# VH-VL binders against p04169, part 17

Target 1, 76 residues: p04169
Amino acid sequence: GLPDGVEDLPKAEDDHAHDYVNDAADTDHARFQEGQLCENCQFWVDYVNGWGYCQHPDFTDVLVRGEGWCSVYAPA
Short names: E, the ipSAE of ESMFold2; O, the ipSAE of OpenDDE; V2, 0.75 times the mean of E and O plus 0.25 times the DockQ between their complexes.

## First folded at step 7 (VH-VL; framework fv_murlentamab)

Design g3 (at its last look DockQ between E and O 0.40; V2 from the best seeds 0.00; counts 0 for: pae E 9.0 > 2)
Fold by OpenDDE, look of step 7:
Structure g3 (fold): chain C 76 residues (1-76), chain A 123 residues (1-123), chain B 106 residues (1-106)
Amino acid sequence: as target 1 above (76 residues)
Amino acid sequence: QVRLVQSGAEVKKPGASVKVSCKASGYTFTRYAIHWVRQAPGQRLEWMGWINAGNGRTKYSQEFQGRVTITRDTSASTAYMELSSLRSEDTAVYYCARDSYDFWSGYDYFDYWGQGTLVTVSS
Amino acid sequence: DIQMTQSPSTLSASVGDRVTITCRASQSISYIAWYQQKPGKAPKLLTYDASSLESGVPSRFSGSGSGTEFTLTISSLQPDDFATYYCQQYNKYPYTFGGGTKVEIK
């Protein structure tokens, strides 16, 4: 679920961690496969306006974009 | 079992092009990237680039940018590396290697390798 | 680019010896793999993520280190271990390898 204080989290910038990109289409990673998005990642928790909380330890300090992607993507 | 089988040795003249193949088996070809690494005589291994076998995206080392082209044929489970404008210093054993993804780090190492292809460039 | 400086370039050892190979990175990194290569053969993965042992690799092999200093250790050298070893970083493109360490019979 969403953590306390989620409303105060800043939006992640590109390259926040694990080659994160706010637009999956922008990734230049060998692992990326079409259709993989933060919003269908097992770490995803929907929040508001296309942004969500990522339960991965390296993203707990930001909001991530549903249409984003990173190299530690894991299918739900 | 996972196997990468490369094409045979090549002898080329300077200025020519060479295309090496790497046929994969024993796993779902489109799920992994294929890297190319070469090793000149007495030199260290040198990473050249990768191709995502699923979507065909590539990344090249800047050293080879403009001279190397990596492709794949999913129907044949085969990756290819073409190197053009060959020079004598391109003489090396060229390896394909399967990308092994680490789920924790998000980075890749090479868990399976082809047997290597010797490319000799000489006048 | 990240330079990987491997040492020693050559070492002579006997069966049963403890062998240590060092790899120094030109900047702080976290992701190192070690490979074994025998003449005329492709490299073989030994360890990854600095300290994780690849499946099927004998437990006498171990990787360690952090920051800029990494080591591969063979606790008790076996006849099958005489080969050349390479470190590799996959922290940043381009991926780069060490110069290799040839472990030969004393």
Scores: ipSAE 0.714, ipTM 0.915, lowest interface PAE 0.6, mean pLDDT 95
Fold by ESMFold2, look of step 7:
Structure g3 (fold): chain C 76 residues (1-76), chain A 123 residues (1-123), chain B 106 residues (1-106)
Amino acid sequence: as target 1 above (76 residues)
Amino acid sequence: QVRLVQSGAEVKKPGASVKVSCKASGYTFTRYAIHWVRQAPGQRLEWMGWINAGNGRTKYSQEFQGRVTITRDTSASTAYMELSSLRSEDTAVYYCARDSYDFWSGYDYFDYWGQGTLVTVSS
Amino acid sequence: DIQMTQSPSTLSASVGDRVTITCRASQSISYIAWYQQKPGKAPKLLTYDASSLESGVPSRFSGSGSGTEFTLTISSLQPDDFATYYCQQYNKYPYTFGGGTKVEIK
């Protein structure tokens, strides 16, 4: 679930961690496959307006974009 | 069993180009990226770039950008690396290597390598 | 770029010795692989993610470390293990390799 204080988390910028991008179309990482998005990743918890909480330890301090991607993507 | 088989050794003159092939077998070629790595005599391995065999996207090391072109032919399960404007410092063994990427694992180490292709650049 | 520094560059050892090879990264990393390379042959993957052993690699090989310092250990050196060993980081582009450690017969 969503952590206490999720409403106070800043939105992630590109390159926050693990080659993160706010728009998956912007990545050229070798790991990327079409259709992979934060919103279909096993770490994703939906929050509001296309932003969500990523349960991966290196993203617990930010909100991530549902249309985003990072190099530790894991399918749900 | 996964295999990467590269084209044979080549001798080139300065200023020429070389194109090395890497034929993949034993796995679904379009699910994995292919990297190219070279090793000059007595030197460390040097990453050159990759191609996503599924969609054709490439990434090049800045060191080689402008001189290297990586392509693939999905019907032949083959990747290619072309290096232009060759000079003696480009003498090396060139390897293709499979990215260990799996939808489920998501990691970028190299689990299978081609046998290497010696490219010698000499006058 | 993340610089990978291996030590020693050459290591003399006898069959049965415990061998430790060190790789230092210029910044903290988590994703490192070790490769074995024999003359005239392609590198062979030994370990990945610092400590995971690749399938089919003998259990005398082990990887360890975290942060900026990583090791490859061969618990009891065998004749087949005389080779050059390379570390490689895959945390960010450009992917970089260590300078190598040549393990020679003493």
Scores: ipSAE 0.007, ipTM 0.688, lowest interface PAE 9.0, mean pLDDT 89
ESMFold2 (binder alone), look of step 7: mean pLDDT 92; pTM 0.938

Design g4 (at its last look DockQ between E and O 0.51; V2 from the best seeds 0.00; counts 0 for: pae E 9.9 > 2)
Fold by ESMFold2, look of step 7:
Structure g4 (fold): chain C 76 residues (1-76), chain A 123 residues (1-123), chain B 106 residues (1-106)
Amino acid sequence: as target 1 above (76 residues)
Amino acid sequence: QVRLVQSGAEVKKPGASVKVSCKASGYTFTSYAIHWVRQAPGQRLEWMGWINAGNGRTKYSQEFQGRVTITRDTSASTAYMELSSLRSEDTAVYYCARDSYDFWTGYDYFDYWGQGTLVTVSS
Amino acid sequence: DIQMTQSPSTLSASVGDRVTITCRASQSISYIAWYQQKPGKAPKLLTYDASSLESGVPSRFSGSGSGTEFTLTISSLQPDDFATYYCQQYNKYPYTFGGGTKVEIK
């Protein structure tokens, strides 16, 4: 679930961690496969307006975009 | 057992091109990227680019953009690297290497390497 | 591009010695791998993610460091360990390698 204080988390910028991008179409990472998005990742918790909370330890300080991607993507 | 087997050594003249093959076995070829890395005699390793074997997307190091083409044949589980407009400084051993990631672990380094292909460019 | 600078370029050591090799990145990074290479052979992965040991690699190898400075340590050098060692960053493209450290018999 969503953590206490999620409403105060800033939105991630590109390159926050793990080659994160706010738009998966912008990645040029070798491991990217078509259809992978933060919003279908094991770590994803939906929040609001296309932003969510990523449960991966390196993303607990930000909101991530559902259409985003990073190199630690794990299928749900 | 994961194996990457490369084509044999080549001798080329300046201005020619070379195409090196890398046949993969022992894993699902289309689930991984193949990278190409070269090493001139006595020099450091130099990353050239990659191909995603599943979707065919490529990325090239800026230094090689316009001279390198990386392709694959999924039915043969084989990646290819072609380097054009060869110069004497392109003399090197060329390696293919598998990207270490799978979708569950997320690692992004080179866990399996081909044996290398020596390309010699001389007049 | 992220430049990787290794030191020393050559290191003389004896069997049983503790050996430490340093790699410095031109900017702060988190993801670094170390490779061993013997003459005429492909590189072999030793460690990844700065400190994780690859399966089948002897426990005498360890990686450490953070920010811009990283080390590979061989706790008790064995005859099979005389080789050249390379660091590699995989934080941003292009992925880049250090210049290498040749570990030689003293």
Scores: ipSAE 0.006, ipTM 0.691, lowest interface PAE 9.9, mean pLDDT 88
Fold by OpenDDE, look of step 7:
Structure g4 (fold): chain C 76 residues (1-76), chain A 123 residues (1-123), chain B 106 residues (1-106)
Amino acid sequence: as target 1 above (76 residues)
Amino acid sequence: QVRLVQSGAEVKKPGASVKVSCKASGYTFTSYAIHWVRQAPGQRLEWMGWINAGNGRTKYSQEFQGRVTITRDTSASTAYMELSSLRSEDTAVYYCARDSYDFWTGYDYFDYWGQGTLVTVSS
Amino acid sequence: DIQMTQSPSTLSASVGDRVTITCRASQSISYIAWYQQKPGKAPKLLTYDASSLESGVPSRFSGSGSGTEFTLTISSLQPDDFATYYCQQYNKYPYTFGGGTKVEIK
């Protein structure tokens, strides 16, 4: 679930960790497949206005965009 | 078993183009990317680029940008690497390699390699 | 580009010897891979993420390191191990390889 203080988390910038991009279309990672998005990743927790909380340890300090992607993507 | 089988040796003149093929088998072709790496005589391995066999996306080393084209034919489970404007320095063994993914770290590496294709460029 | 520097370039050893190959990166990186290559053959993956051993690779091979310095160790060299070894970084494009270390018979 959402952690306490989620409302105070900043939005992730590109390259925050694991080649994260706010728009999945922008990735240059060899693994990426069409349709893979943060919002359908097993780490995803929906929050507000297309942004969510990522339960992966390297993203606990930011909000991530539902339409984003990173190299530790895991299908839900 | 995973196998990558490349096309045979090539001899080219400077300025010509060469297209090497890499036929994959033993796995779902569209689930992995294919890298191309070359090795000139007495030189270190040199990464050229990759293609995602599923979506066709490519990434090239800037050193080869504009001169290399990597493609794939999913119906044939085959990746191709075409290098144009050949020069003597392009003489090397060219390898295709399958991308493997580390789900823990998010990094990719090369787990299976083709047997290599010698491309000789000489006048 | 990230430069990968291997040492030594050539190493003479005997069967049973402990062999250590070093790879230094021009900047801090997270993980590297090690490959073994024999003449006329394609590289063979030995380890990835610096320490994980690829399936089928003998346990005498081990990788370690972090930051800018990484090592490949062969605890007891076997006849089948005489070959050239390469390190590789896949942290940043372009992916780059070390210059190689040839392990030859003393």
Scores: ipSAE 0.836, ipTM 0.938, lowest interface PAE 0.5, mean pLDDT 95
ESMFold2 (binder alone), look of step 7: mean pLDDT 91; pTM 0.936

Design g5 (at its last look DockQ between E and O 0.80; V2 from the best seeds 0.00; counts 0 for: pae E 8.6 > 2)
Fold by ESMFold2, look of step 7:
Structure g5 (fold): chain C 76 residues (1-76), chain A 123 residues (1-123), chain B 106 residues (1-106)
Amino acid sequence: as target 1 above (76 residues)
Amino acid sequence: QVRLVQSGAEVKKPGASVKVSCKASGYTFTSYAIHWVRQAPGQRLEWMGWINAGNGRTKYSQEFQGRVTITRDTSASTAYMELSSLRSEDTAVYYCARDSYNPWTGYDYFDYWGQGTLVTVSS
Amino acid sequence: DIQMTQSPSTLSASVGDRVTITCRASQSISYIAWYQQKPGKAPKLLTYDASSLESGVPSRFSGSGSGTEFTLTISSLQPDDFATYYCQQYNKYPYTFGGGTKVEIK
């Protein structure tokens, strides 16, 4: 679920952690496979307007874009 | 048992090209990237680039861009690295290495390495 | 590029010694691996993520550090441990390695 204070989290910038990108099409990472998105990742918790909360420990301080990607992607 | 087996040593003249193969076994080849790293005699390791064996995408170190081509053959579970316009300073052992996959870190350290291929460039 | 400065370049030690090898990064990083390399052989992964020990690596090896300074420690040097050791950062491209530390028999 969503943490207390999620409404106060800033939106992530590209390169926040783990080669994060707000648009998966922008990644050049070796691990990327087509179709992977934050919104279909096991760490994803939906929030509002295409932004969500990533439960991975290195993303607890930001909201992430659902169409984004990072190198710690794991399918739901 | 994960294993990467490389092609044999090569002796080349300046200006030639070399293509080194790296055959993978013991894991699902298309689920990992293969990196290429070289080591000149007595020198540190130098990262050259990678190929995603599943989708064929590549990334090259800027130092080698324009001279390195990395490819793969999924039916043979084999990656290839071709270096063109060889110079004497390209004399090195060339390694292929498997990208680790760890969703907690998301970055690339190399858990399995090929045995290395010596490429000697001399006139 | 992130520069990795490794020290010492060469270290003479005896079996049973505690050996510490240092790697300093040109900027703060979190992701460091250590490799052992013997002459004529490929590098072998020892530790990753600064302090995680690779499966099958003896527990006498340990990694530590944060920020810009990282160490590899061998708690009691064994005959099999005479080799060259490299650190590698994997925080951003291009991935870079330290210059190496050769651990030689005294």
Scores: ipSAE 0.010, ipTM 0.727, lowest interface PAE 8.6, mean pLDDT 89
Fold by OpenDDE, look of step 7:
Structure g5 (fold): chain C 76 residues (1-76), chain A 123 residues (1-123), chain B 106 residues (1-106)
Amino acid sequence: as target 1 above (76 residues)
Amino acid sequence: QVRLVQSGAEVKKPGASVKVSCKASGYTFTSYAIHWVRQAPGQRLEWMGWINAGNGRTKYSQEFQGRVTITRDTSASTAYMELSSLRSEDTAVYYCARDSYNPWTGYDYFDYWGQGTLVTVSS
Amino acid sequence: DIQMTQSPSTLSASVGDRVTITCRASQSISYIAWYQQKPGKAPKLLTYDASSLESGVPSRFSGSGSGTEFTLTISSLQPDDFATYYCQQYNKYPYTFGGGTKVEIK
């Protein structure tokens, strides 16, 4: 679920961690496959307006975009 | 068992092009990227680029940008590396290598390699 | 680009010796792989992510380090270990390799 204080988290910028990009289409990572998005990642928790909370330890300090992607993507 | 088998040695003139193949077996070809790395005589390994076998996306080292083209044929489970405008300095053994990664870190290393293809460029 | 500097370039050792190879990065990084290469053969993956041992690799091989300094250690050198070893960073494009360390018989 969503952590306390989620409303105070800043939005992640590109390259926050693990080659994160706010638009999956922008990735230059070799493992990326079409259709993989933060919003269908096992770490995803939906929040508001296309942004969500990522349960991965390296993203607990930000909100991530549903349409984003990073190299530790894991299918739900 | 994972296996990468490359095409045979090539001898080329300066200005020509060479296309090396890398046939993969023992795994789902479209699930992994293929990297190309070369090694000139007595020199260090040099990364050239990769292709995602599933979606065809590529990434090239800027050193080779505009001169290297990496492609794949999914029906043949084969990746290709074409290098144009060859010069003597391109004489090297060219390797294909399978991409691998730790799911928790996400960055790519090379777990299986082809046997290498010697490309000799001489006038 | 990230430059990887290996030392020594060559070392002579005997069977049973403890061998240490160093790789220095021109900037702080986290992801290093080590490879073994024998003449006329392709590199073979030994360790990845600085300290993870690849499956099937003997436990006498170990990787360690952080920041800008990384090491490959062979706890007890075996006859099969005489070869050239390379470090590689895959933290940033372009991926780059060290200059190699040839481990030869004393």
Scores: ipSAE 0.825, ipTM 0.939, lowest interface PAE 0.5, mean pLDDT 96
ESMFold2 (binder alone), look of step 7: mean pLDDT 92; pTM 0.944

Design g6 (at its last look DockQ between E and O 0.06; V2 from the best seeds 0.00; counts 0 for: pae E 11.8 > 2, placed apart)
Fold by OpenDDE, look of step 7:
Structure g6 (fold): chain C 76 residues (1-76), chain A 123 residues (1-123), chain B 106 residues (1-106)
Amino acid sequence: as target 1 above (76 residues)
Amino acid sequence: QVRLVQSGAEVKKPGASVKVSCKASGYTFTSYAIHWVRQAPGQRLEWMGWINAGNGRTKYSQEFQGRVTITRDTSASTAYMELSSLRSEDTAVYYCARDSWDFWSGYDYFDYWGQGTLVTVSS
Amino acid sequence: DIQMTQSPSTLSASVGDRVTITCRASQSISYIAWYQQKPGKAPKLLTYDASSLESGVPSRFSGSGSGTEFTLTISSLQPDDFATYYCQQYNKYPYTFGGGTKVEIK
């Protein structure tokens, strides 16, 4: 679930970790497949206005965009 | 079992092009990227680029940009690497390798390799 | 580009010896793989993510390190281990390899 203080988390910028991009279409990673998005990743927890919390340890300090992607993507 | 089988040795003149094939088996071809890496005699391995076998996206090393083209035929589970404007310095063994990653790190290393293809460029 | 400086270039050792190969990166990185290569053969993956052992690789092989300093260790060299070893970074494009370390019989 959402952690305490989620409302105070900043939005992730591109390249935050693991080649994260706020728009999945922008990735140049070898493992990316069409249709893979943060919002359908097993680490995803929906929050507000297309942004969510990522349960991966390297993203616990930010909000990530539902339409984003990173190299530790795992299907839900 | 995962297997990558490459085409045979090539001998080319300077200025010519060469196209090496890499046929994959033992896994779902479209689920992994294929990398190309070469090794000149007595030199270190050199990464050239990759293709995502599923969506056809590619990434090339800037050193080869404009001279290398990586493609795939999903119906044949085969990746190809074409190198044009060949020069003597392109003499090397060319390897295809399957992309791999750890679920927690996500970055790509190479877990299976083809047997290599010797390309000799000489006048 | 990230430069990988591998040392030593050659190493003479005996069966049973502890062998250590070093790889230094030109900048701080996290993702290093080690490969073994025998003459006329393709490289074989040994370890990845600096310290993870690939399935099927003997436990005498181990990777360690962080930042700019990484090492591959063979705790007790076996006859099958005489080969050339390469480090590789996959932290940033272009992926780059070390110059190799040839482990030969003393």
Scores: ipSAE 0.811, ipTM 0.935, lowest interface PAE 0.5, mean pLDDT 96
Fold by ESMFold2, look of step 8:
Structure g6 (fold): chain C 76 residues (1-76), chain A 123 residues (1-123), chain B 106 residues (1-106)
Amino acid sequence: as target 1 above (76 residues)
Amino acid sequence: QVRLVQSGAEVKKPGASVKVSCKASGYTFTSYAIHWVRQAPGQRLEWMGWINAGNGRTKYSQEFQGRVTITRDTSASTAYMELSSLRSEDTAVYYCARDSWDFWSGYDYFDYWGQGTLVTVSS
Amino acid sequence: DIQMTQSPSTLSASVGDRVTITCRASQSISYIAWYQQKPGKAPKLLTYDASSLESGVPSRFSGSGSGTEFTLTISSLQPDDFATYYCQQYNKYPYTFGGGTKVEIK
């Protein structure tokens, strides 16, 4: 679920951790496969306006974009 | 049983090109990246670049940018590395290696390697 | 680029010895693997993420370290362990390897 204080988390910049990008089309990572997005990742918790919370330990300090991607992607 | 089998040794003259193949078996070829790494005689391993076998995207080391081309044929489960404008310094064993997924780290190490292809550049 | 410096370059040891090989990175990293390479053969993965042991690798091999200093330890050297060992960082592109440590029979 959503953590206490999620409303105060800043939006992630590209390269926050694990080669994160706010737009999956921008990744150059070897692991990327077409159709992978934060919003269909097992770590995704929907929040508001296309932003969500990523439950992976290295993203607990930011909101991530649903159309984004990072190299620790795992399908839901 | 994951296997990467490379094409045989090559002897080339300076200025020529070489294309080395890497045939994969024992796993879903299109789900992984293939990296190319070379080792000159008595020297350390040197990373050259990768291809995502599924979508064909590539990344090259700056040292080889403009001389290396990595491709694949999904119907043959085979990756290729072509190195152009060969010099004597390109004499090395060239390896293909499979990128291993580590879900928690987000970065890649090489869990399976081809047997290597010796490329000798001499007049 | 992140430079990886291994020491020693050559190490003479006997069967049963405890062997320690070190790798120094030019900047702080977290993602390091160790490989074994025998003459005429491709490298073989031993450990990853500094301390995780690859499946099927004997438990006498262990990796450790953090920051800029990392080690591979063989707790009791076996005849099959005479080889050259390489560290590799995969913290950022280009991925880079150490210069190698050749473990020879004394």
Scores: ipSAE 0.118, ipTM 0.776, lowest interface PAE 5.6, mean pLDDT 90
ESMFold2, look of step 7: ipSAE 0.051; ipTM 0.711
ESMFold2 (binder alone), look of step 7: mean pLDDT 91; pTM 0.936
ESMFold2 (binder alone), look of step 8: mean pLDDT 92; pTM 0.938
OpenDDE, look of step 8: ipSAE 0.739; ipTM 0.919
ESMFold2, look of step 9: ipSAE 0.017; ipTM 0.710
ESMFold2 (binder alone), look of step 9: mean pLDDT 91; pTM 0.936
OpenDDE, look of step 9: ipSAE 0.787; ipTM 0.928
ESMFold2, look of step 10: ipSAE 0.007; ipTM 0.667
ESMFold2 (binder alone), look of step 10: mean pLDDT 91; pTM 0.936
OpenDDE, look of step 10: ipSAE 0.802; ipTM 0.929

## First folded at step 8 (VH-VL; framework fv_murlentamab)

Design j1 (at its last look DockQ between E and O 0.07; V2 from the best seeds 0.00; counts 0 for: pae E 9.7 > 2, placed apart)
Fold by ESMFold2, look of step 8:
Structure j1 (fold): chain C 76 residues (1-76), chain A 123 residues (1-123), chain B 106 residues (1-106)
Amino acid sequence: as target 1 above (76 residues)
Amino acid sequence: QVRLVQSGAEVKKPGASVKVSCKASGYTFTSYAIHWVRQAPGQRLEWMGWINAGNGRTKYSQEFQGRVTITRDTSASTAYMELSSLRSEDTAVYYCARDSWDFWSGYDYFDYWGQGTLVTVSS
Amino acid sequence: DIQMTQSPSTLSASVGDRVTITCRASQSIKYIAWYQQKPGKAPKLLTYDASSLESGVPSRFSGSGSGTEFTLTISSLQPDDFATYYCQQYRKYPYTFGGGTKVEIK
């Protein structure tokens, strides 16, 4: 689930951690495969307006974009 | 009151550049993204890109083939859009608009708009 | 890119008429806004997230729809409502707008 205080989390910037991008189309990372998005990753918890919470430890301080991607992507 | 005030109309020749300013007031400038949108005569609105006013990060529409540069001056609470290598089809009204989300998101709709700046490109 | 198709392009109506404007997206979305634009003026936000009304917008305006088809309705057209209306998607870059619907006096 969503953590307490999620409403106070800032939105992530590109390069927050693990080659994160707010738009998967912007990555040129070798591990990227078409169709991978934060919103279909096993760490994703939906929140509001295309932003969600990532349960990965390096993202607990930010909201991430559902259309984003990072190099630690794991399918749901 | 949130206000976005743009610089005045410009007339340019093909091949020139234009730089339009957008001065913000009535809110914390560095907490919001500023988008740029244009409208050619009789045409739909076209999104050009945005800037995170806090850190200067930008995103641009591919349509402009890297001809657009968006910048800001935080001490003046002002965003700028520069369009280079102008063509006649760049004749349009250029708007700045504030992203509705105050955590520097450039991924939402636009709640406040500048008055528009007419740029005319003719020989 | 997500294509936004508005219909009709022009709508003739009288004060008091119920007016409905349609916007169709080329793929399923929920991130849509409606704007009103009068000649020589900047667009003004009316609704967002399909059906949420912006603060200060008269209640005769309402947005509806889901998936690929969305509407803006003016329940009783007023003289101030003769303008051009645009839908916009903000689901995916590049953000795209509909072609506009001009509401004219009959």
Scores: ipSAE 0.007, ipTM 0.700, lowest interface PAE 9.7, mean pLDDT 88
Fold by OpenDDE, look of step 8:
Structure j1 (fold): chain C 76 residues (1-76), chain A 123 residues (1-123), chain B 106 residues (1-106)
Amino acid sequence: as target 1 above (76 residues)
Amino acid sequence: QVRLVQSGAEVKKPGASVKVSCKASGYTFTSYAIHWVRQAPGQRLEWMGWINAGNGRTKYSQEFQGRVTITRDTSASTAYMELSSLRSEDTAVYYCARDSWDFWSGYDYFDYWGQGTLVTVSS
Amino acid sequence: DIQMTQSPSTLSASVGDRVTITCRASQSIKYIAWYQQKPGKAPKLLTYDASSLESGVPSRFSGSGSGTEFTLTISSLQPDDFATYYCQQYRKYPYTFGGGTKVEIK
C-alpha cells in the first residue's frame, strides 16, 4: 500500500536508480521488453495522475511514472 | 540445455566485411538479449554490443559504432554480428553470449557463451 | 570508460593453495562478474554480483568486494582451476573486462 506522506514525495527523475526512465521508450537497457511498465510491475502501487509508489527499496523516496521503466522491473 | 553455436572461422582481407552467426537453442530466444564480445590474441575481452532478440533494439560500443551491425532472425533463433571495414587489428575470436541479470540489481552479465569464431584479417 | 585492473597478471600456485585475485575499478561500482577461461574455450561465468555463485560453480570459488576493489578467491586450488580469470563491470557502457589473471602450476 501507499506509505504515509506519499503526497509529499517528489517525482523521480530519469536515472534515479536502476536505470530508471520516466518513459519506458527511452531505455537503452538490454533487458527491456515492449509492454513492460512500472504500472504493471509487481512493485507498483497506483497513486494519482499516472504516478505511483514503487515498493522497491531504492524508490521509496519518490513517485514513479506508470509509463516508466527500470532494470529491476518484475512482472506483476 | 542452453546452447549458442557460432559459425565457422573466417579469413578476410582488409577493407572487407565479415558476418558471424550465433544460433541459440534450449531457451526462448526472444526473451533474452545476445551480446557480442571479442578477444584478440593474448588480449582482454572486449564488449562490442548487444541486441534484444525480442524487440530488435541494439546498443553498440562507441569504439565500433558505425562499423558493427548486430541483427537477429527470430524464426531461426539466430543472432548476427557484421563488422565492416576490417583491419588487421580486428583479428580476434568473436563470441556471442546470452544476457542475464540479477533480479535485485538489474545489471546485465553473460551466463552462456558461444564457442567463438576466429576472424583473421590479413593482406 | 570504466577501467578494470587485475592483479596479479600471472599467479603460480599449487593444488590445495588458497588463491586470491584482485580487480580494481577506475571508479566506484556496485557489482562485477568473474569469468574463467581456458585456452581455446569461451569464458565461463563464475559469479555475477560480486559474490553470488553461478549455478554449478564449485563452492571453493567466492567473490567479494565493493566500491573499487573486488576479489575472487579459490579456497583450495584444484587441478581443474588452472586457467585465466577475468573480472567484468556491467554498470556502464561500454562494459569492460579486466586484463586477466593466469593461474598456472607452480
Scores: ipSAE 0.812, ipTM 0.934, lowest interface PAE 0.5, mean pLDDT 95
ESMFold2 (binder alone), look of step 8: mean pLDDT 91; pTM 0.935

